# VH-VL binders against p40099, part 3

Target 1, 211 residues: p40099
Amino acid sequence: MATKQLLRRQIKRVINALDYDIIAAESHTISQAVRSLIASANSRRVACYMSMDKGEVTTGEIIKNLFQDGQEVFLPRCTHTSESKHFKLREDHHPHLIFHRMSSLKMVRDLKPQGPYQLKEPEPHIEESDILDVVLVPGVAFDIKTGARMGHGAGYYDDFFQRYKILHEGQKPLLVGLCLMEQVASPIPLEKHDYSMDCIVCGDGSIHWFQ

## First folded at step 21 (VH-VL)

Design j1
Fold by OpenDDE, fold request of step 22:
Structure j1 (fold): chain C 211 residues (1-211), chain A 127 residues (1-127), chain B 112 residues (1-112)
Amino acid sequence: as target 1 above (211 residues)
Amino acid sequence: EVQLVESGGGLVKPGGSLRLSCAASGFTFSDAWMSWVRQAPGKGLEWVGRIKSDYDGGTTDYAAPVKGRFTISRDDSKNTLYLQMNSLKTEDTAVYYCTREGDTEDFWSGWYYFDYWGQGTLVTVSS
Amino acid sequence: DIVMTQSPDSLAVSLGERATINCKSSQSVLYSSNNKNYLAWYQQKPGQPPKLLMYWASTRESGVPDRFSGSGSGAEFTLTISSLQAEDVAIYYCQQYYSTPTFGGGTKVEIK
């Protein structure tokens, strides 16, 4: 079994064993730190994600705060280049993410679970993001020494970052990893296509910046 | 070679109980999601329930007809899957198969196909 | 639950001829996000457990002969045996795993 696969299983085991209260507490701390970070950076266009029930940092409070503070909020939709007709980064059609504008907190709350994984995702007709200031990035594990992030394995976010750079003349938004303390791991092997985080916000409130 | 061997089937009266076992070999059992599927005599296939791996929380799911009466469990140290059947009904009469769900590399939980099946064990519920 | 309907109930085909089995789902089992159909096919010979033939609608399981092929997308699927062999006599089932797993009623394939 590959190193990353073993690490994913290890982290998943640990997270699944955690009480919801612990995840909630850490997520709250992270939400506060993120709110301050966004404010200090004067970020206006923020991409977030819909959190899983237990497997990652919850984002409900983050999203609420973004709307309260007047940021434009974007949530991701998993799609495929054969469907979206966006350009391919590979020879064959492949999965990729599109971020859509959420007009209100109510709109977010009204999202319906869809698909085999029952994900709450924006509808395809919703306005797509263009310029983003910050992307709040989920992960299975984070290396707070290097900024490395290990995703869920599908490469959605790495693909998105690559796409963004192509579309925006090499520029990318600030990549902020949201990390439970139990998701801290080192080392995390990086491949050529992997993007490291510019910042990682941890469940203890610590913020780690990377060059 | 992957092998699944069911045991514990037999004749039982309505309201009775049985415990089925499935001995697994030829793969890392602890990593596998396992399901039970049953087949009434001369009929089609019906999913009964599932248990995830410990890494995925070891949670169980059940079909509506058996929910509250059947319990799936596993002993990874023995590479064994179990199906505890209580309050049995005549309509529970079937060959019960233990199955392995297809291998997955994704982090998401979902439903899967069944790539390996045991020979099945017959459960007959009759007065 | 998603209801799976197979047709025909039984099929008699001459040796070496094509056998076609149809499967319909009450709703689409295509996930547009990954463009995969959550549909599997099984073969069950008399006195034996089911054997996996196809998954993702058209991906052949290891060891399955090339004469077996799966096609279709969304809510309509077909299993094709290009040249029926004697050992192919069996009941074939489709199964969706887009949601809680459900099976078709089965199609009995016999030699004419």
Scores: ipSAE 0.154, ipTM 0.740, lowest interface PAE 2.2, mean pLDDT 93
Fold by ESMFold2, fold request of step 22:
Structure j1 (fold): chain C 211 residues (1-211), chain A 127 residues (1-127), chain B 112 residues (1-112)
Amino acid sequence: as target 1 above (211 residues)
Amino acid sequence: EVQLVESGGGLVKPGGSLRLSCAASGFTFSDAWMSWVRQAPGKGLEWVGRIKSDYDGGTTDYAAPVKGRFTISRDDSKNTLYLQMNSLKTEDTAVYYCTREGDTEDFWSGWYYFDYWGQGTLVTVSS
Amino acid sequence: DIVMTQSPDSLAVSLGERATINCKSSQSVLYSSNNKNYLAWYQQKPGQPPKLLMYWASTRESGVPDRFSGSGSGAEFTLTISSLQAEDVAIYYCQQYYSTPTFGGGTKVEIK
């Protein structure tokens, strides 16, 4: 949609201009709130993401805390159904995500930028996830009143959630959106296949539950 | 309907400076990633540098031979791309093309092909 | 930088016959995660700027005649003109965009 793309551009412009010290402070606050959330939920299998060159919540501290607290940590790899041999959700072969188990913080630190986008991703041979308790979800914008998430436009996470449900008899993990204060927006237009978050953790440390 | 029109080329002595402009129309300039590509007389094509949309951070990238000497900027209110060339050398003699990167789709920061090209403007660096 | 090598340097082909242009990269430009080859082809007619013909190795740009086709994967690519026309006399360039863009040296296509 035109309005969704306009909002995405506006938010990204603000985030990309944001002082590094502000992003770092909000990311630290988010990391502490996430740590508390995971502890209180008694969650064991946690999927996170590697924060990238785009303005977003940085995840280095979150990942470190997950290992320190004895969690099983999973990180995503972008792939294609023609390569991965996972089933298709569309007529033609298409991109999708696979989460892989990271056995240590050292393994995460040793990841090298690869490919045309210089992504730090697990290697394909590493054990793939099955059951996940919590997925920490990136986005461009989040609606803290409804749980709506606006992604980066490629649909990778929505595809993964649909795959997960198919493979797990309709079950899903807890979906936790990670949100800088500058990424809070309302309303966020939803497409019919967009997944909403179960909760959103914001840069001021607040946690907003949906449902 | 997409148009890219370069101007500002000319004769300049080594060590001199020139500023090239590229007037854009027929598309939303502020969304586009823009590049400069040059072609020395009778030779092939060489990418010079790019500038991303303000939305994607407005950052620039440069080819090694021009880094530190050339500066790319844009004015979205005027739909204009600029190339400031300082400390010019004879090997900088070329036709300079303004180009638009295609299929950026606003996902990860990467590299793309060039879907529209201007007619070029000749820069000659000679004593 | 990824080095792009084109062959032949020039090619003379009779009108209506097939022209074949090769492009090799010093490393693979296939990204298996999206199954795309980061390769484009350009046509430059005498006295004109380059014009995009192909991207993603085999996708024809809008308005390009269907006698132009691209093939290949990984590090070796081919541009084919199935039936050469007079207006196809030009220099053809390949370009990778897997990393910092680089171009091949060009292939001049002439009428025999």
Scores: ipSAE 0.542, ipTM 0.821, lowest interface PAE 2.1, mean pLDDT 90

## First folded at step 25 (VH-VL)

Design n7
Fold by ESMFold2, look of step 26:
Structure n7 (fold): chain C 211 residues (1-211), chain A 128 residues (1-128), chain B 112 residues (1-112)
Amino acid sequence: as target 1 above (211 residues)
Amino acid sequence: EVQLVESGGGLVKPGGSLRLSCAASGFTFSDAWMSWVRQAPGKGLEWVGRIKSDYDGGTTDYAAPVKGRFTISRDDSKNTLYLQMNSLKTEDTAVYYCTREGDTEEFWSSGYYYFDYWGQGTLVTVSS
Amino acid sequence: DIVMTQSPDSLAVSLGERATINCKSSQSVLYSSNNKNYLAWYQQKPGQPPKLLMYWASTRESGVPDRFSGSGSGAEFTLTISSLQAEDVAIYYCQQYYSTPTFGGGTKVEIK
């Protein structure tokens, strides 16, 4: 039986066996493609994630380039509706994501790991995002034929996109998946609440658009 | 039915080495994060170290007193967890328990968990 | 490391009476981002390995009788046995997993 969990395990095994040099080279290529994408789209307000030390596209160069190019940069914080007091999308309180504005590269570099998972996240009091033009989206696997994305299992990004649409009359930002070549998979099982990417930028520099 | 069976305990002199094994059954061993916890005779519990599943990178973490001396490994084809203990000290004398961490949740690749199943333990005695 | 302190070291309780065991951590083990307390309780009967009773401070493990309950948040926690049974004679340990796991010193529960 081919479930999300089985595919997630398979991809993670491959990714965890990669040399750092391969991840670094693909991440650099992705950063260049993303920079061009942002410029050509005339995008100003860009949400990006803080990459972990392995298992995904590294985002340090992307974030640096965004500041150099004069973009407004937003980073995510994991939270829970019982703590944030943001509205619930389900009967029970649940996890969700808030993006916060980073005023400078120094502010990003000064973020400290905290909590049981040692995440570098913005402080809760920092200005929350409103309108976003582009969201750079992490995942475990991406289907470059369909735009499907498989996340880490908590549904943070899918919740954020639904929440964003409710707050902005059905509008959504451009969703751009960042994908190492080793994270390409097909088919990815989708659930009713899963959002697909508008495009996926791959480790070879290719950009795959969906419509 | 989950079973964890430790073996390899015994008497060893200070400075010596010993390898413990833990045979696992009744669950998908390759998915599990596994730990060793020890208990000196008549004393409380002390976490020794853990190893994550291969798909979470197979990485290990160790308590400070054993770091550099103990090595945890796993063989998923044999459903077996190992603890290699080198440069043993008298203070390492304890019953060593093989344990399974509870199901992973958010950010399970970096977190710590509770221990939902324990083996019977195997006694390691380090004395002259 | 987060230091876990249990009290009392031992207690004697009459059959059918309430037993109360306290656990204090040197820092909060509540993660507000997921609203969870990273605390577990274990029971160890003589000659046996420890057995998980509670996790996330107040969630009973499957098969644990409902006379066992956990309460508290942040840095102070309590395990309560509402009506002590003969089979509950054991040493009880708390454990945090907010960071590198550490255990309390144990509380021995005896029948008075």
Scores: ipSAE 0.606, ipTM 0.841, lowest interface PAE 1.8, mean pLDDT 91
Fold by OpenDDE, look of step 25:
Structure n7 (fold): chain C 211 residues (1-211), chain A 128 residues (1-128), chain B 112 residues (1-112)
Amino acid sequence: as target 1 above (211 residues)
Amino acid sequence: EVQLVESGGGLVKPGGSLRLSCAASGFTFSDAWMSWVRQAPGKGLEWVGRIKSDYDGGTTDYAAPVKGRFTISRDDSKNTLYLQMNSLKTEDTAVYYCTREGDTEEFWSSGYYYFDYWGQGTLVTVSS
Amino acid sequence: DIVMTQSPDSLAVSLGERATINCKSSQSVLYSSNNKNYLAWYQQKPGQPPKLLMYWASTRESGVPDRFSGSGSGAEFTLTISSLQAEDVAIYYCQQYYSTPTFGGGTKVEIK
């Protein structure tokens, strides 16, 4: 078994064993740090994710704060190139992320779990993001020494980052990893297609920047 | 070779309890999501419930007819899946199959799957 | 829960002939995000547990003969045995796993 797979399992086991209260507490701390970070950077267009029940930083408070502070909020939807008609980076009909603008906090709250995985995703007809200032990025593990992020293995975010750069002449938004303390790991091997974070915000409130 | 062997079936009165076991071999049991599926005599198949791997939270899901009465658990150190059945009803009479859920995508930690391996089943008869 | 309906209930086919089994779901089991049909087919021979034949509607499980094929999308699916063999006598079930797993009522395939 590959090193990444073992690490994913190890981290997931630890996270899944955590009480929700711990995750909530860390997520709150992260939310405050993210709010300050975004404010200081004068970021207006922020991509976030709709957090699931467990296994990652919860984003409800983050999203609430974004709306309150007047940022434009975007949430991701999983799709594939045959549906989205986006250009192909790999095989035919490969999966990729699209971010859609959420018009209000109510709109986000009104999202209903759907599909086989009961994801809360924007509807396909919702406006797709163009320029983004910040992407708040989920992960299984983060290396606070290097900025490396280990995802779930599907490559959705890496694909999105690559796609974004292609569409925007090599430019990318600020990539901010949201990291529970239990998700801190080192080393995390990076492959050619992996994108490192520009910043990692941890559950203890620490912020780690990378060039 | 993947093997699933159920045991613990038998005759029980309504309101009684029974615990089924499933011994697994031939694969890394701790990584597998496991389900129970039952089949009443001469009838079709009915999903009973499942348990995810510990890596994916070890959470359980149950079909509405058995929710609150049945409990699925696992002992990875023994490669064993369990089905604790309480408050048994006559309509619970069936062959109970231990099943392994098919390969899951790492990105998704929820959802349901197909069943790629099945045990021989163990018969549970609930009758007064 | 998604209701699965199979047709016919029973089917008698001559050896070497095509057998066609239909399965309909009360709602689509096609996931738009990955364009996959969350549908499986099983074969159950007398006195045996079910055996997986197909998943994702049309992907054959390892070891399944190529005379078995799955087709369809959305809410209508078909299992086809291109040339029925004696060992194919069984009850066949479709199963959706788009939501809480549910099975069709089964189709009994016999030799005519």
Scores: ipSAE 0.380, ipTM 0.783, lowest interface PAE 1.4, mean pLDDT 92

## First folded at step 26 (VH-VL)

Design n10
Fold by ESMFold2, last read:
Structure n10 (fold): chain C 211 residues (1-211), chain A 128 residues (1-128), chain B 112 residues (1-112)
Amino acid sequence: as target 1 above (211 residues)
Amino acid sequence: EVQLVESGGGLVKPGGSLRLSCAASGFTFSDAWMSWVRQAPGKGLEWVGRIKSDYDGGTTDYAAPVKGRFTISRDDSKNTLYLQMNSLKTEDTAVYYCTREGDTEEFWDSGYYYFDYWGQGTLVTVSS
Amino acid sequence: DIVMTQSPDSLAVSLGERATINCKSSQSVLYSSNNKNYLAWYQQKPGQPPKLLMYWASTRESGVPDRFSGSGSGAEFTLTISSLQAEDVAIYYCQQYYSTPTFGGGTKVEIK
């Protein structure tokens, strides 16, 4: 836990110091690799995320390409079981993630920053996801040898994957981590409820698959 | 024991400059987000600005009345927070408090927080 | 900016009696995604800096006596001192941190 927090701090320091142009160039390369991966898998229902200004792979081009290629696009909203009325995974009400269908690129571009953290999220009334083929997953660090992912510490994605499996008889979508070259790290310790990626797409365009 | 000690206050004329310092001890300063809060004599509290930890980007945010005139910086090797005040106005007259932002356990680095420790303050008087 | 309004401006209460201080925000400071109210309370005695009493509206800071409690949600909050003591004579401020921090105007609590 101390080692995991120290690694998180070190990686965050590096990526927060990166010039946006470096992030943009790597993100462009990632977007092309993701586009090819999705086409090859004949995937239709793709969950993506709204990237922050820095500290992660930017997703604007990925989302644009998904719409251009005729994919169904889903974006996440942070919520709480007391508000959403979705089932609990723990005794007490807790935070969780809902993906919502975005009907157009314009709808995505019209999202505005909301709440104390200024997140761009779909409105609650918009159609929720059911079956997903691919989930594009953010993180602070990724281990390209094992598929391990280190998130920001809140467990939103791991919680979503557990909920998804309960609702779909143990099935899960393809989990694809999006990784700047500066976010590659080893080792990343996994905890009991942490989900590993099925593959990781890196800033140099490489795709790393795991068993 | 957490301790915050401000210095550098005094009398200045409008248009002048002052640099405030805050010496910190009793906690890991480099992990902390730090703020300045001011209080005009006999008045309430007003947030001035903040600076994040280096690993959260070291970025600063300012209240509208001081933006462009005040600069917050930190020296983690000396456990010291600074407030450079330029183009001072009479309405900047206040006691200036050095404050530490509380630990929230939230993972987003774009939020604001409460202030769990305060220094004794240093008086800045801006008058002709 | 979110405007914080406190009432009353001044309150006189007998020793051992209940003091209630109100704070109203111009916008909700509840973030439904984590179910937290971004609201803190401070105590300031004459010649002293403010001292944190409460955060997340109802969480008592370590070392603060049990007679202090916070309640409310959304845009309306109260600080209650269940049995006023002599050392509780002070000005009390609320503060939101849902956005750029702002403070209420203060409520002075005195012994009657």
Scores: ipSAE 0.634, ipTM 0.857, lowest interface PAE 1.7, mean pLDDT 91
Fold by ESMFold2, fold request of step 28:
Structure n10 (fold): chain C 211 residues (1-211), chain A 128 residues (1-128), chain B 112 residues (1-112)
Amino acid sequence: as target 1 above (211 residues)
Amino acid sequence: EVQLVESGGGLVKPGGSLRLSCAASGFTFSDAWMSWVRQAPGKGLEWVGRIKSDYDGGTTDYAAPVKGRFTISRDDSKNTLYLQMNSLKTEDTAVYYCTREGDTEEFWDSGYYYFDYWGQGTLVTVSS
Amino acid sequence: DIVMTQSPDSLAVSLGERATINCKSSQSVLYSSNNKNYLAWYQQKPGQPPKLLMYWASTRESGVPDRFSGSGSGAEFTLTISSLQAEDVAIYYCQQYYSTPTFGGGTKVEIK
């Protein structure tokens, strides 16, 4: 926990010092690699995330390409088991993610910042995901040798993957980490039930596959 | 023990400038988000602005009445928070408190928080 | 900005009796996604800076006596002092942090 906290701070410092043009160039390169990956995998149902302006891979181009290529696009909403009425994975009610189907690029562009953190998220009434082929996964750091991911610390994605497996008889979608070159780190220790990526797409356009 | 000690207050004419300092001790200053809160004599509390930790981007946010006139900065090597106040108005007359934000280790870097530690304050009087 | 309204403006309570302070926000400060109310309470004794009493509406800050409790949700909140002591004479402020922080106007508590 001390090691993860220190690494998280180090990566944040590096990312926050990056010129936006560097993030934009790497994000464009990643978008092209992701587009090719999805086409070659013949994937139809793709979950993505709404990127922040800074500190991570931007996803605007990725989402646009998904709609252009005829994919079903799903975006996440942070919620709580006491509100959502989804089953608990722990004794007490807790936060979790729900992915919702976005019907068009315009629907995505019309999302408004909401709540205390000004997040752009789907409305709760919108159709929830069932089967997903690919999930594009954010993180603070990625280990391109092992597939390990260090998240932001709240466990939202690991919780979602566990829920998905429970609901789908142990199956899971393809997990694709999106990684700026400055987010590559080694080693990243995995704990029990931490989910590693099936592949990681990096800012130089490289795609790293894991067993 | 957390300590926050403000200094630099005084009398200033309208249109003048003043710089406040806040010396911090008893916690890891570089990890903390810091705020300024003011209190006009005999009046309530008003948030002035904040600065995030370097790890979270070191960015600042300001209340509308002071935006463009006040600048918050920090020097982590000296454990010191600063408030540069320019173009001062009589309505800026207040005791200025240095504060630390609580629970800043939350998942999101974009939120606002409560203030878990306060300095004793320094009086700024703006009058002709 | 979210406007915070406190009532009453002042309150006189006999020693050992219950004091109740109300705070209303112009919009909800409950974030349903984490089920937290973004509301804090402060005590300010004469000649002193404010001191944090409660956060997340009902969580007591370390070192605050058990006679202080916070309740409410959404847009309406209450600070209760179950048995007023002499050292509780102060002005009490609520504060929201759902958005740009704002404070209530304060409630002065005195001994009757």
Scores: ipSAE 0.650, ipTM 0.860, lowest interface PAE 1.7, mean pLDDT 91
Fold by OpenDDE, look of step 26:
Structure n10 (fold): chain C 211 residues (1-211), chain A 128 residues (1-128), chain B 112 residues (1-112)
Amino acid sequence: as target 1 above (211 residues)
Amino acid sequence: EVQLVESGGGLVKPGGSLRLSCAASGFTFSDAWMSWVRQAPGKGLEWVGRIKSDYDGGTTDYAAPVKGRFTISRDDSKNTLYLQMNSLKTEDTAVYYCTREGDTEEFWDSGYYYFDYWGQGTLVTVSS
Amino acid sequence: DIVMTQSPDSLAVSLGERATINCKSSQSVLYSSNNKNYLAWYQQKPGQPPKLLMYWASTRESGVPDRFSGSGSGAEFTLTISSLQAEDVAIYYCQQYYSTPTFGGGTKVEIK
């Protein structure tokens, strides 16, 4: 078994065993730190994610704060180049993310689980993002020494980052990893297609910056 | 070679209990999501329930007809899947198959999958 | 639960001829986000457990002869045996895994 696969399983096992209260507490701390970070960066267009029930930093409070503070909020939808008709980064059709503008907190709250995986995603007809200032990035594990991020394996975010750079003449948003303390790991092996985080916000409130 | 071998089937009276076992080999059992599927005599296939890997929370799902009566568990140290059947009914009479769910690369653990390997099955007969 | 309906219930086909089995789901099992149909086909020979033939509607399982093919999308699917062989006598089941797994009622394929 590959190193990444083993690490993913190990982290997932730990996270799955965590009480939700712990995740909630850490997520609250992270939400506060993220709020300050976004304000300091004068960021207005923020991509977040709709958190699942378990296994990652919850984003409900983050999203609430974004709307309260007047940021434009974007949430991701998993799609496929065969559906989206976006350009392919590989020879074959492949999955990728599209971020859609959430017009209100209510709109976010009204999202319903859909599909075989019961994901809460924006509808395809919703306005797509163009320029983003910040992307709040989920992960399975983060290396707070290097900024490395281990994703879920499908490459959705790495694809998005690559796609974004292509579309925006090499520019990319600030990539901020949201990391439970239990997701801190080192070292994380990186492949050429992996993107490191510019910043990692941890469950203890610590913020780690990387160049 | 992947092998699944069910055991524990037999004759039981209504209201009785029975525990089925499935011995797995030829693959990393601890990584696999496992399901039970049953087939009444001369009838079609019916999904009974599932247990995920411990890495994915080890949670179980059950079909409505057996929910509250059947319990699926696993012992990864023994490469064994179990089906505890309580409060058995005549309509529970069937060949019970141990199945492995297809390998997936998906992160989300709320989905279902196809069954790529099946045991030979063990017959459970519930009759007065 | 998604209800799966197969047709016909039984089919008699001459050796070397085409056998066609249909499967319909009460709702679409196509996931638009990945453009995959969450549909599998199984073969069950007398006295044996089911054997996986096809998944994602049209992806043939390893070791399955190329005379077997799956087609369809959304809520209508077809399993085709291009040239029926004696060893293909069996009951065939479709199964959706878009939600809680459910099977079709099966189609018995016999030699005419």
Scores: ipSAE 0.473, ipTM 0.813, lowest interface PAE 1.2, mean pLDDT 93
Fold by OpenDDE, fold request of step 28:
Structure n10 (fold): chain C 211 residues (1-211), chain A 128 residues (1-128), chain B 112 residues (1-112)
Amino acid sequence: as target 1 above (211 residues)
Amino acid sequence: EVQLVESGGGLVKPGGSLRLSCAASGFTFSDAWMSWVRQAPGKGLEWVGRIKSDYDGGTTDYAAPVKGRFTISRDDSKNTLYLQMNSLKTEDTAVYYCTREGDTEEFWDSGYYYFDYWGQGTLVTVSS
Amino acid sequence: DIVMTQSPDSLAVSLGERATINCKSSQSVLYSSNNKNYLAWYQQKPGQPPKLLMYWASTRESGVPDRFSGSGSGAEFTLTISSLQAEDVAIYYCQQYYSTPTFGGGTKVEIK
């Protein structure tokens, strides 16, 4: 088994065994730090993710704060180039992410689990994001020394970042990883198509910046 | 070669209990999602329940007819899957198959999959 | 739960002839986000456990003869045996795993 895959499983095992109270506490700390970070950066258009009942930083408070502070909030939808009709980054049709604008906190809360994986995602007809200032990025593990992020393996976010750069003349939003303390790992191997984080916010409130 | 061998079936009275075991070999058991599927005599197939791998949370799901009465567990150190059946009913009479769920996508820890390997099954008869 | 309906209940086909089994789901099992149909086919011979034939509606399991093929999308699916062999006598089941797994009632395939 590849090193990356082994690490992914090890981290997932640990996270899945954590008490929810621990995850909640760290997520709260992260939410406060993210709120300050976004304010300091004068960011207005923020992409976040809808946290599910799984081992990751919960984003409910983050999303709430974004609306309260007047940011435009975007959430992701998993799609496929055969469905979205977006351009392909590979020879064959493939999965990719589209971020949609959530007009209110209620809209977010009203999202219903759908599909075989019961994901809470925006509807396809909802306004798609254009320019983003910040993307809050989930991960299985983060390297706070290098900014490396290990995802779940599907490459959804890496595809999105690549796609974004193509559409925006090489520019990308600020990539901020949200990292539980138990997700801190080093080293994390990087592949050619992997995108590192510009910043990682950890469960202890620490913020790590990378060039 | 993948092998699944069920045991523990037999005759039991209504309201009784029975524990089935499934010995797995030929693959990394700890990585596999495992399910139980049953088949009443002369009838079709019915999913009973599932247990995920440890790194995917080790959570269990059950069909409505058995929920609250059946429990699925696993001992990865013994490569063994279990089905504890309590408060058995006559309609629980069936051959019970141990099954491995097909390859799951690494990025998905939810959802269901097909069953790529099956044991020979063990017969459970609930009768007064 | 998604209800699976197979037709016909029984099918008699001459050796070497085509056998066609249909499966219908009460709702679509196509996930547009990955363009996959969450549908499998199984073969069960007398006194044996089920054997996986197809998954994702049309992907043939390793070791399955190429005379077996799966087709369809959404809520309508078909298993085809292009040239029925004696060893193909069995009951065939479709199964969806888009949600809580459910099976069709089965189709008994016999030699005419």
Scores: ipSAE 0.798, ipTM 0.903, lowest interface PAE 0.6, mean pLDDT 94

